# Ledger of designs, part 8: VH-VL binders against p40593

Target 1, 148 residues: p40593
Amino acid sequence: MIHPLIQRLTTTLGYPLLDADGLDRQVRTQPFSVLFFAGDPQRFPEALDVAVILPELVKAFPQLAPALIAGADEARLQGRYGFSVWPSLVFLAGERYLGCLSRVLDWGEYLERIPAILAGENEDLPRIPVLSPESGTPSCSPMETSES

## First folded at step 24 (VH-VL)

Design dd6
Fold by OpenDDE, fold request of step 25:
Structure dd6 (fold): chain C 148 residues (1-148), chain A 120 residues (1-120), chain B 112 residues (1-112)
Amino acid sequence: as target 1 above (148 residues)
Amino acid sequence: EVQLVESGGGLVKPGGSLRLSCAASGFTFSSYYMSWVRQTPEKRLEWVAEISGSGVSWFFPDSVQGRFTISRDNAKNSLYLQMNSLRAEDTAVYYCAKEFRSGKYYFDYWGQGTTVTVSS
Amino acid sequence: DIVMTQTPLSLSVTPGQPASISCKSSQSLLWSDGRTYLNWYLQKPGQSPQLLIYEVSNLFSGVPDRFSGSGSGTDFTLKISRVEAEDVGVYYCMQSIRWPYTFGGGTKVEIK
């Protein structure tokens, strides 16, 4: 069950809850995104603090479209961005990864780091290729029926 | 044949709430993104909400975010728009619109609309 | 938000004559996939909007070939080669490259 403070982001504030399909649509349609990978608040209590901070960050940086990653998709989508620490805020320019802020930070640190992330100063971060789902057209190799 | 039938429109006071419904038929409802689009009395079209086929992902413009919620019941082929904290500027005909296909960001079918009037 | 500007606001056309409607976007509607996310809708009197053209120039199913769309980047045009009485209504362009999706203000087409 999603913790009420995290659930408030979607149910009260109307932030998208993104599965893989929703994420693809988010990054396609929003110039800048901040993706909240909350994780399990029982394992990562700081997720609750970030859930409180995120709306204030969005007010401070109105160019950021916020979204919550769906818990069932977190592990799969984490692999797309390569962060290892929970919770994480992932910043995107469209489909382009800009950076990540993990754990809870002081408000001043967010105000300092987010502009730098948005400015693309982390250009050296490898563009993790969005693995387009290869349309695995099953190559139905015709079974050569050996006519014996 | 694709059919979309909106209902639930009416007269509401400012600050009131209303729930719109759209009954869908003639296609695999759960496979398509659905949207609400409204038309103001001045005939301006405004996108209001979108929801994924699964119902997991939804999106709003800033004008209605935090006041409106979109949901769907795929078993009932039904789309919903819960509108809270209604304002005079929310007065419009509300259309249910179907996206053509996933990743095709255009609406191929629209309902007949339902009228929402927010007035004192 | 992407602002969509249509011109003219209204057009009165003699049947059989051509019509042209312009739509301009405040930003390019070309995406990295090479697609341009500009669509055209017609709202006939007393009806709901209906899709005419998707992605600049593709006619929707059942739309007559007298309709055509063109343009690129920020400048788009809908043309009707020979206006018929059934073409009366309000035409809207729509962008779907970014949220929110935004529509032009509409162009009313009337018969003289």
Scores: ipSAE 0.784, ipTM 0.886, lowest interface PAE 0.6, mean pLDDT 92
Fold by ESMFold2, fold request of step 25:
Structure dd6 (fold): chain C 148 residues (1-148), chain A 120 residues (1-120), chain B 112 residues (1-112)
Amino acid sequence: as target 1 above (148 residues)
Amino acid sequence: EVQLVESGGGLVKPGGSLRLSCAASGFTFSSYYMSWVRQTPEKRLEWVAEISGSGVSWFFPDSVQGRFTISRDNAKNSLYLQMNSLRAEDTAVYYCAKEFRSGKYYFDYWGQGTTVTVSS
Amino acid sequence: DIVMTQTPLSLSVTPGQPASISCKSSQSLLWSDGRTYLNWYLQKPGQSPQLLIYEVSNLFSGVPDRFSGSGSGTDFTLKISRVEAEDVGVYYCMQSIRWPYTFGGGTKVEIK
């Protein structure tokens, strides 16, 4: 079941919901994309906060073409971008990975980090690399314990 | 044998609506992206919509964005195009087209077409 | 949008003689996967379009050997080594590398 705040992105705002083939079409077409990997909002409630924030991010960075990733394809596509924390926003130039932002951030942090990501300054992650023992994949944000 | 049969075309006034249907057979319908392609009276071909096999992904060119919607019913092997706010330049023969092999971006089979005429 | 330009707009061919159709795209159709997303269609009189050649040079099932495709980047050619009566119609090139997918304006092939 899709939560209403996430459903609003596709049904009201018209953001595409992409399966794997749809993502391949998106990256061929759009100079820059922001992909929303929401995960399961029951397990990752910060996804709802990101769903509220994403339209405002697109207004602030209108060069970004937003899209959601279909839940059935998230695991397949997650390995392509090397994140293990949900929710995540993945930033692309064409098909080229630029970086990602996991969990929910303060507005000011989005305004600082997104321009750096778009400028090609990869590895804007924390000073000390964080690897999840379970995934072995680096997080786009510090692997801090989330408070639910 | 792949078969695609369009229906629902007709004469409509500017600003009106039509719903096109495409009945599919001879392949696993739900596994393929489907498209609508139109041919103008000047014989130009224009792609106007596509939809994923599951129906969760779709896209339109700017010329029809916000006016057309595409959908499918995989239980009935049927593809639909809802056309609203029709304009004279939407006058065309509308074809239902199947993509070549699952997930490929080429149209290997086309239907016979259904004619839409938008005029006063 | 990628503009597809075909030349000539029309040609009249004596049966058994060759024909050649040019298609040029405003951007490269080569993607990073090494594939080139250029296809050719034929619309015979009174019929819907049918696929002839996919990805530049691959003949679709049932297409005779007298058809061939070549080219790269932005410049592509369809050739018919010996035109037959059944080859009459309008030929279209099409790119599918990017939304919106676009077609050339068509080349009408007639028999003298």
Scores: ipSAE 0.348, ipTM 0.742, lowest interface PAE 3.4, mean pLDDT 86
Fold by OpenDDE, look of step 24:
Formats: C-alpha cells, structure tokens, sequence
Structure dd6 (fold): chain C 148 residues (1-148), chain A 120 residues (1-120), chain B 112 residues (1-112)
C-alpha cells in the first residue's frame, strides 16, 4: 500500500504518477520537472519527509512540474538517472538531467541547491561516460587455415 | 468503428461534484492515451485531463489540478472524470477524446460530449 | 502556457472559392525529434470536433485533399482550395508540444 503522505501527492495535489511512458511524455511537455523517487517508506522513512517538503518546493520554484514515479518503475528509472540513495528528487530540463537531491535536506539547503541545479551549474553531474563508440575495427584476423 | 460515448453530465451547484463516464469501443482501449477536452459556452476548447493506457500516468492543467481526477477501467472500456469543487468556469460540454499512439499527440476521435452546467 | 492565436475570427466564402486560416503560436512547436506538433480540427454545426490535419500538413484519414496545412515554427496556415457547403463550421488549431495542450480561439467558416 502506498503511504498516505505519498499518496496525497497524487490524489489530493494532483501530481502525475509516472511510469516509463508517462515519464517520456512528462519530459517532452514540461520545460522543468522534479521527479520524486520515494522508494519504500518503511525502508526509507525520509521519503515521508520529502513527500511533505515537495509541495513547498514546487511553490518556491513554480517552474518545476512535480511528478511521482510509480513504484513498479522506480528501479528501472533509477538506472536511467544513476542515483543510489533513496529517496531522491531528480531534476530535469526537458529530457536533460540536471541533478539529484537525495535523502531529506534542510529547507535552506533545498533553496540553495535547486537554483544551481536548474541553472545547470552542478559540476557533480556524473559524467555519464559518453561511451565513445569504440570504433571496433573488426579485426578480421584471418583464420589461418592450417592445411594439414 | 471507433465510438466514444460520454455520460454523467448535468446541473450542479458551485462546490458540488460530478462524475463523467465515457464508454469506448472499436479499438483496443488499453493501448491508447485518453483525454477529456471541454468546450466552454464561448466555444473555447480546453484540455482538462489525460491518462495513459495503463491508467498509471495522468496529467492535468493547473485550472483543474487538485479538483479533478481521471481514471479508467480497461476491462469495461471506460474512462472517467471525477470533478470535485466545481466552479462556474467549469461549465462546458465535456468530450472524451482518443489520442493517437506512437509519439503523436493529437486527438483522432471525439465523443459527442456531455454537458456540465455549474450554476447557483 | 502556449497561446494559440487564430485569424480571422470568421470567414464568409463563396462556394468554390479558396479559404485560408492562420494560426500563430507564442512559442515554437518544433520539437527535438524534428516534428512540429500543430494540429487542425473542424467542428461542424451541432457536431463534435473532428481531426483534419496533424503535425502541420498530414491529412487525417477520410479528409478531402482540398484541405492542406503548412507552416513552421510559430506560423501555420490551413487552406481549403475550394470551399464546399460541408466545410462550414469552426476550425481550431491545437498545439500538443507542451502541457497544457492549447487550442486557438477558432475560425468560423460560413458560406455566402
């Protein structure tokens, strides 16, 4: 069962609940998004605090379109953004990853960090290694047909 | 043939609630996003809700967010719009609209609409 | 929100003559995928809206070829090469690049 505080975001505040398809639409239609990866609140009780804080963040930063990630898709979508700590707020500019704020932070820390994230100034963007297409020159090593 | 039939419209007082239904046929309902679009008395068209094929993802404009809920029953080929805290500005003909799939965001089919009147 | 502005508000056309409707968006409707998310609808008298054109220039199934769409970025045009009596109604442009989806105010087409 979804915890009532987390469920309130969708049922009372009308935040979208996003699966992978919903996320693809969100990033196409919203200039800035904040994605809430709550995780299991029994495992990560800080998720409840973030669920309370998120509406206040959206009021402070009205350019952010909030969304909750569907629990069934959290693990898969976590892999897309590469965060390891729960809960996490993932910030996007369209499809572009801007940053992540994990755990619960102090209110002042959110107010300090979010502007920098939205400006794209976060140096700590994990350099997704641009897998340079290794020009795998197929070394067609000619199989020496040993004529025995 | 694609058919969309809206129902549940009526007269309601401000602050009241109403639930609209749309019965869909002629296509694989669960495979498509569905929307509600309203037309005001001034004939303005306004998008009011969208829901994914699975029913997991939904979206609203700010004008109805927190007041309206969209849902679907794919087993019944039915779309719903729960409208709470209704206002005079919510007075409109409400259309059920089918969206085209595959990253094309347009409404290919519309119902005949159901009228909602919010008045004192 | 993206504002969609249609001109003219109304058009009275002699049957067999051409018609042209303009739609302007407050922002570009061109997406990173190279698609432009501008659609046209017709609402005939006493009917629901029906799709005419999607993505600027693509005719929807069953739409006569006398209808055409053009434009790019923020400026779009719907043309009817030869207006027929069945073309009477209100035409709406719609953007679908951003939530909320927004419509133009409509252009009423009448026969003289």
Amino acid sequence: as target 1 above (148 residues)
Amino acid sequence: EVQLVESGGGLVKPGGSLRLSCAASGFTFSSYYMSWVRQTPEKRLEWVAEISGSGVSWFFPDSVQGRFTISRDNAKNSLYLQMNSLRAEDTAVYYCAKEFRSGKYYFDYWGQGTTVTVSS
Amino acid sequence: DIVMTQTPLSLSVTPGQPASISCKSSQSLLWSDGRTYLNWYLQKPGQSPQLLIYEVSNLFSGVPDRFSGSGSGTDFTLKISRVEAEDVGVYYCMQSIRWPYTFGGGTKVEIK
Scores: ipSAE 0.357, ipTM 0.794, lowest interface PAE 1.4, mean pLDDT 90
Fold by ESMFold2, fold request of step 25:
Structure dd6 (fold): chain C 148 residues (1-148), chain A 120 residues (1-120), chain B 112 residues (1-112)
Amino acid sequence: as target 1 above (148 residues)
Amino acid sequence: EVQLVESGGGLVKPGGSLRLSCAASGFTFSSYYMSWVRQTPEKRLEWVAEISGSGVSWFFPDSVQGRFTISRDNAKNSLYLQMNSLRAEDTAVYYCAKEFRSGKYYFDYWGQGTTVTVSS
Amino acid sequence: DIVMTQTPLSLSVTPGQPASISCKSSQSLLWSDGRTYLNWYLQKPGQSPQLLIYEVSNLFSGVPDRFSGSGSGTDFTLKISRVEAEDVGVYYCMQSIRWPYTFGGGTKVEIK
């Protein structure tokens, strides 16, 4: 049921496939992670393009530990990270959310945006009141990271 | 009430293969992460593998990565460890261990162990 | 990998006297959830390991209250207030904060 291009990430390249508890173990082990939320490739065909690109991104940013999210847990974890579009790459420092990139981007855009995400630029936003006034669109939502 | 019973140990030559089994009872097997932990002849304990309750996630230390495969059959309440390309340093008593899942990561119950000896 | 160092390697105790076992980790075992992932196991002669204490100081079900655990960060201690014959065996500390999970080398406790 898993498309071969996505399956090769786990079976050939050895990327972990994580449920929610596995994600907790990943973030406790790895200083930086990139999580691939592929969704269903029949519904989200760009997931196949991201599956091809992800190993190249990891080569370009070797501090990132790649992992895939188990399909049964995607909806639950989607709310934790605030993305609304598949596929998505979610970037973490330990357990701290840094940002995400949705759909497929051109290579140059990955090289521009990933360093900004890893630098934590979203954390410079002023803190939002509990009413949660946040930016929202069909793509990844800009997210505020708690400092406390 | 929790019981874990390992089997499948034995004597095997270097480069050989062996499959260990663990029969589980007294809990809802499919709800829990399971691990294999081995004890060397020097009595050192080494974690060897873990697998999620559904079986979709599994993890290994570098020492066995690529040589061992962990799996489970939730319909039979059984955990397996397939060991390939065995080496002398894999000689140990292998224990099946139950993990607690609700945000706790420790082995609350262990089986009696099964002995694997890798010798020429 | 987190290295777990236990001392002493062995301990010979007069019945009824206290015993103390030290465990040190090469990295902090405190996670951002406020919990410390240090556990203690006992392997009695001829038996498999059994959980004694989880998360530094919590006694597992059925463990006598003469056992206690303490410590923080990288330094941990297991104490037996009054050693009994059934307490003989090898004691192991274990970290479960991150892969690979690792154990201390063990402390053999025996009665003299």
Scores: ipSAE 0.381, ipTM 0.751, lowest interface PAE 3.2, mean pLDDT 86
Fold by ESMFold2, fold request of step 25:
Structure dd6 (fold): chain C 148 residues (1-148), chain A 120 residues (1-120), chain B 112 residues (1-112)
Amino acid sequence: as target 1 above (148 residues)
Amino acid sequence: EVQLVESGGGLVKPGGSLRLSCAASGFTFSSYYMSWVRQTPEKRLEWVAEISGSGVSWFFPDSVQGRFTISRDNAKNSLYLQMNSLRAEDTAVYYCAKEFRSGKYYFDYWGQGTTVTVSS
Amino acid sequence: DIVMTQTPLSLSVTPGQPASISCKSSQSLLWSDGRTYLNWYLQKPGQSPQLLIYEVSNLFSGVPDRFSGSGSGTDFTLKISRVEAEDVGVYYCMQSIRWPYTFGGGTKVEIK
């Protein structure tokens, strides 16, 4: 079942809901993408906060093409981007992974961190984030690592 | 052999709604992306909707976004297009189309089409 | 959106003579996987479109070998080596590299 706030993103705002083949189509079409991995809102209630915020993020960063990841495909696609915390926003330039932001952040933190993620387009980031032995869990959030 | 049969076309007034159906046979329906493509009275072809094999992913061009909904029932081998807030420019022959193979991006089989006329 | 431009708009051909149809895209149709997403369709009178050629030059099953496709990047050509009466109809090129998928305006081929 799809929570109404998440359903609004696809049915009212027209954000595509992507399986793996759909992601291939998205990256061929869009110069920049933000992918929303919502998870199950009962397990990850912050997903509803991100669902409310995401349209405002797209207004602030209009170069980003938003999309949701189909719940059945989240596990298959998560390994590509190395996050382990839901919800997550994953940022791409074409096919290239730029970074991710997990959980819900304050608005000011989005405004600071998203430009930094987008500015990293010229860096040689791995397509799949490298697991760190020191973290014990793959992470794409600064708050999830021991780095401060 | 692959068969696609559209139905549900007709005459409808502007602002009205219509639901198109496409019955599929001769292939493993759930394995393929499906599309709706329309042909205007001027004979221009326009892609209007796409849906994944499982039905969880769908896509629309801006011209129909928010007005059309695509769905499928894999148990019945059926594809649907719900069209709301219809406009005169939606007048066309509507075809359902099958992708060549799963994960491919071109249409190998088309139905015979169903005509939608939006007129006062 | 990728604009697909076909020329000529119509073509009258004596039976047995060759025909050539041009399709030009506003952007390259070559993707990083090495594939070029340009396809050709024929709509015979009173029929729905049917696939002729996929990915520039590959003939679809059952298509006669008098049809051929060529081109790269943004410039593509469909050729019929000897036009026959059954080849009458409207030919469309189509790009499938990016949403929205777009079609050329069509080229009507008729026998004179």
Scores: ipSAE 0.297, ipTM 0.725, lowest interface PAE 3.7, mean pLDDT 86

Design dd6
Fold by OpenDDE, fold request of step 25:
Structure dd6 (fold): chain C 148 residues (1-148), chain A 120 residues (1-120), chain B 112 residues (1-112)
Amino acid sequence: as target 1 above (148 residues)
Amino acid sequence: EVQLVESGGGLVKPGGSLRLSCAASGFTFSSYYMSWVRQTPEKRLEWVAEISGSGVSWFFPDSVQGRFTISRDNAKNSLYLQMNSLRAEDTAVYYCAKEFRSGKYYFDYWGQGTTVTVSS
Amino acid sequence: DIVMTQTPLSLSVTPGQPASISCKSSQSLLWSDGRTYLNWYLQKPGQSPQLLIYEVSNLFSGVPDRFSGSGSGTDFTLKISRVEAEDVGVYYCMQSIRWPYTFGGGTKVEIK
């Protein structure tokens, strides 16, 4: 069950809940995104703090389109961005990875770090290739029945 | 044939709530993104909400963010728009619209619409 | 938001004559995938909007070939080579490159 403070982001504030397909749409349609990878709040209590802070960050940085990553997709989508610490805020310019802020930070640290992230000053961050979903259309290559 | 039939429109006071429904038929409903698009009395078209085929992902413009909720019941081939904290500017004909296919970002079919009037 | 500007606001056309509608976007509608996310809709009197053209120039199924779309970047045109009585309505351009999706203000086409 999603913790009420996290659920509030989607149900009350109307933030997108993103699965893999939703994420592809988000990055395609939004110039800048902040993705909230909450994790399990029982394991990572700081997720609740970030859930409270995120709406205030979005007010401070209105160019950011916020979204919550769906819990079932968190592990898979974590692999896309390569962060290891929970919770994490992942910043994107379209499909381009800009940076990540993990754990809960002081408000002043968010205000300092987010502009730098958005300015792309982290040029050295590996462009995580957006793995285009391989349209694994199974080419049903007809089995050539070799008539032996 | 693709059919989309909206319902649930009506007169509501400012601050009131209304739930719209769209009954879909003639296609695999769960395979398509669905949207709500409204047309103002001035005949302006405004995108209102989008939801993924699975119903997991949804998107809103800032104009309705935090006030509207989009949902779907794929077993019932139904799309919903819960509208809360309604404002006079929400007065419109509300259409449900089907996306042509995933990743195309255009609507191939629209319902006949349902009228929402927000007035004191 | 991307602003879509249509011109003219209204057009009165003699049957059999051509019509042309302009749509301008405040930003380029060309995406990195090489697609341009501009669509055209027609709303006939008393009806819902219907898709005419998708991605600048592709006719939707069942749309007559007298309709054509052209343009690039920020400037787009819908043309009707020979206006018929059934073409009466309001034409809307739509961008779908960015959220929110936005529509032009519409162009009303009437018969003289």
Scores: ipSAE 0.781, ipTM 0.887, lowest interface PAE 0.6, mean pLDDT 92

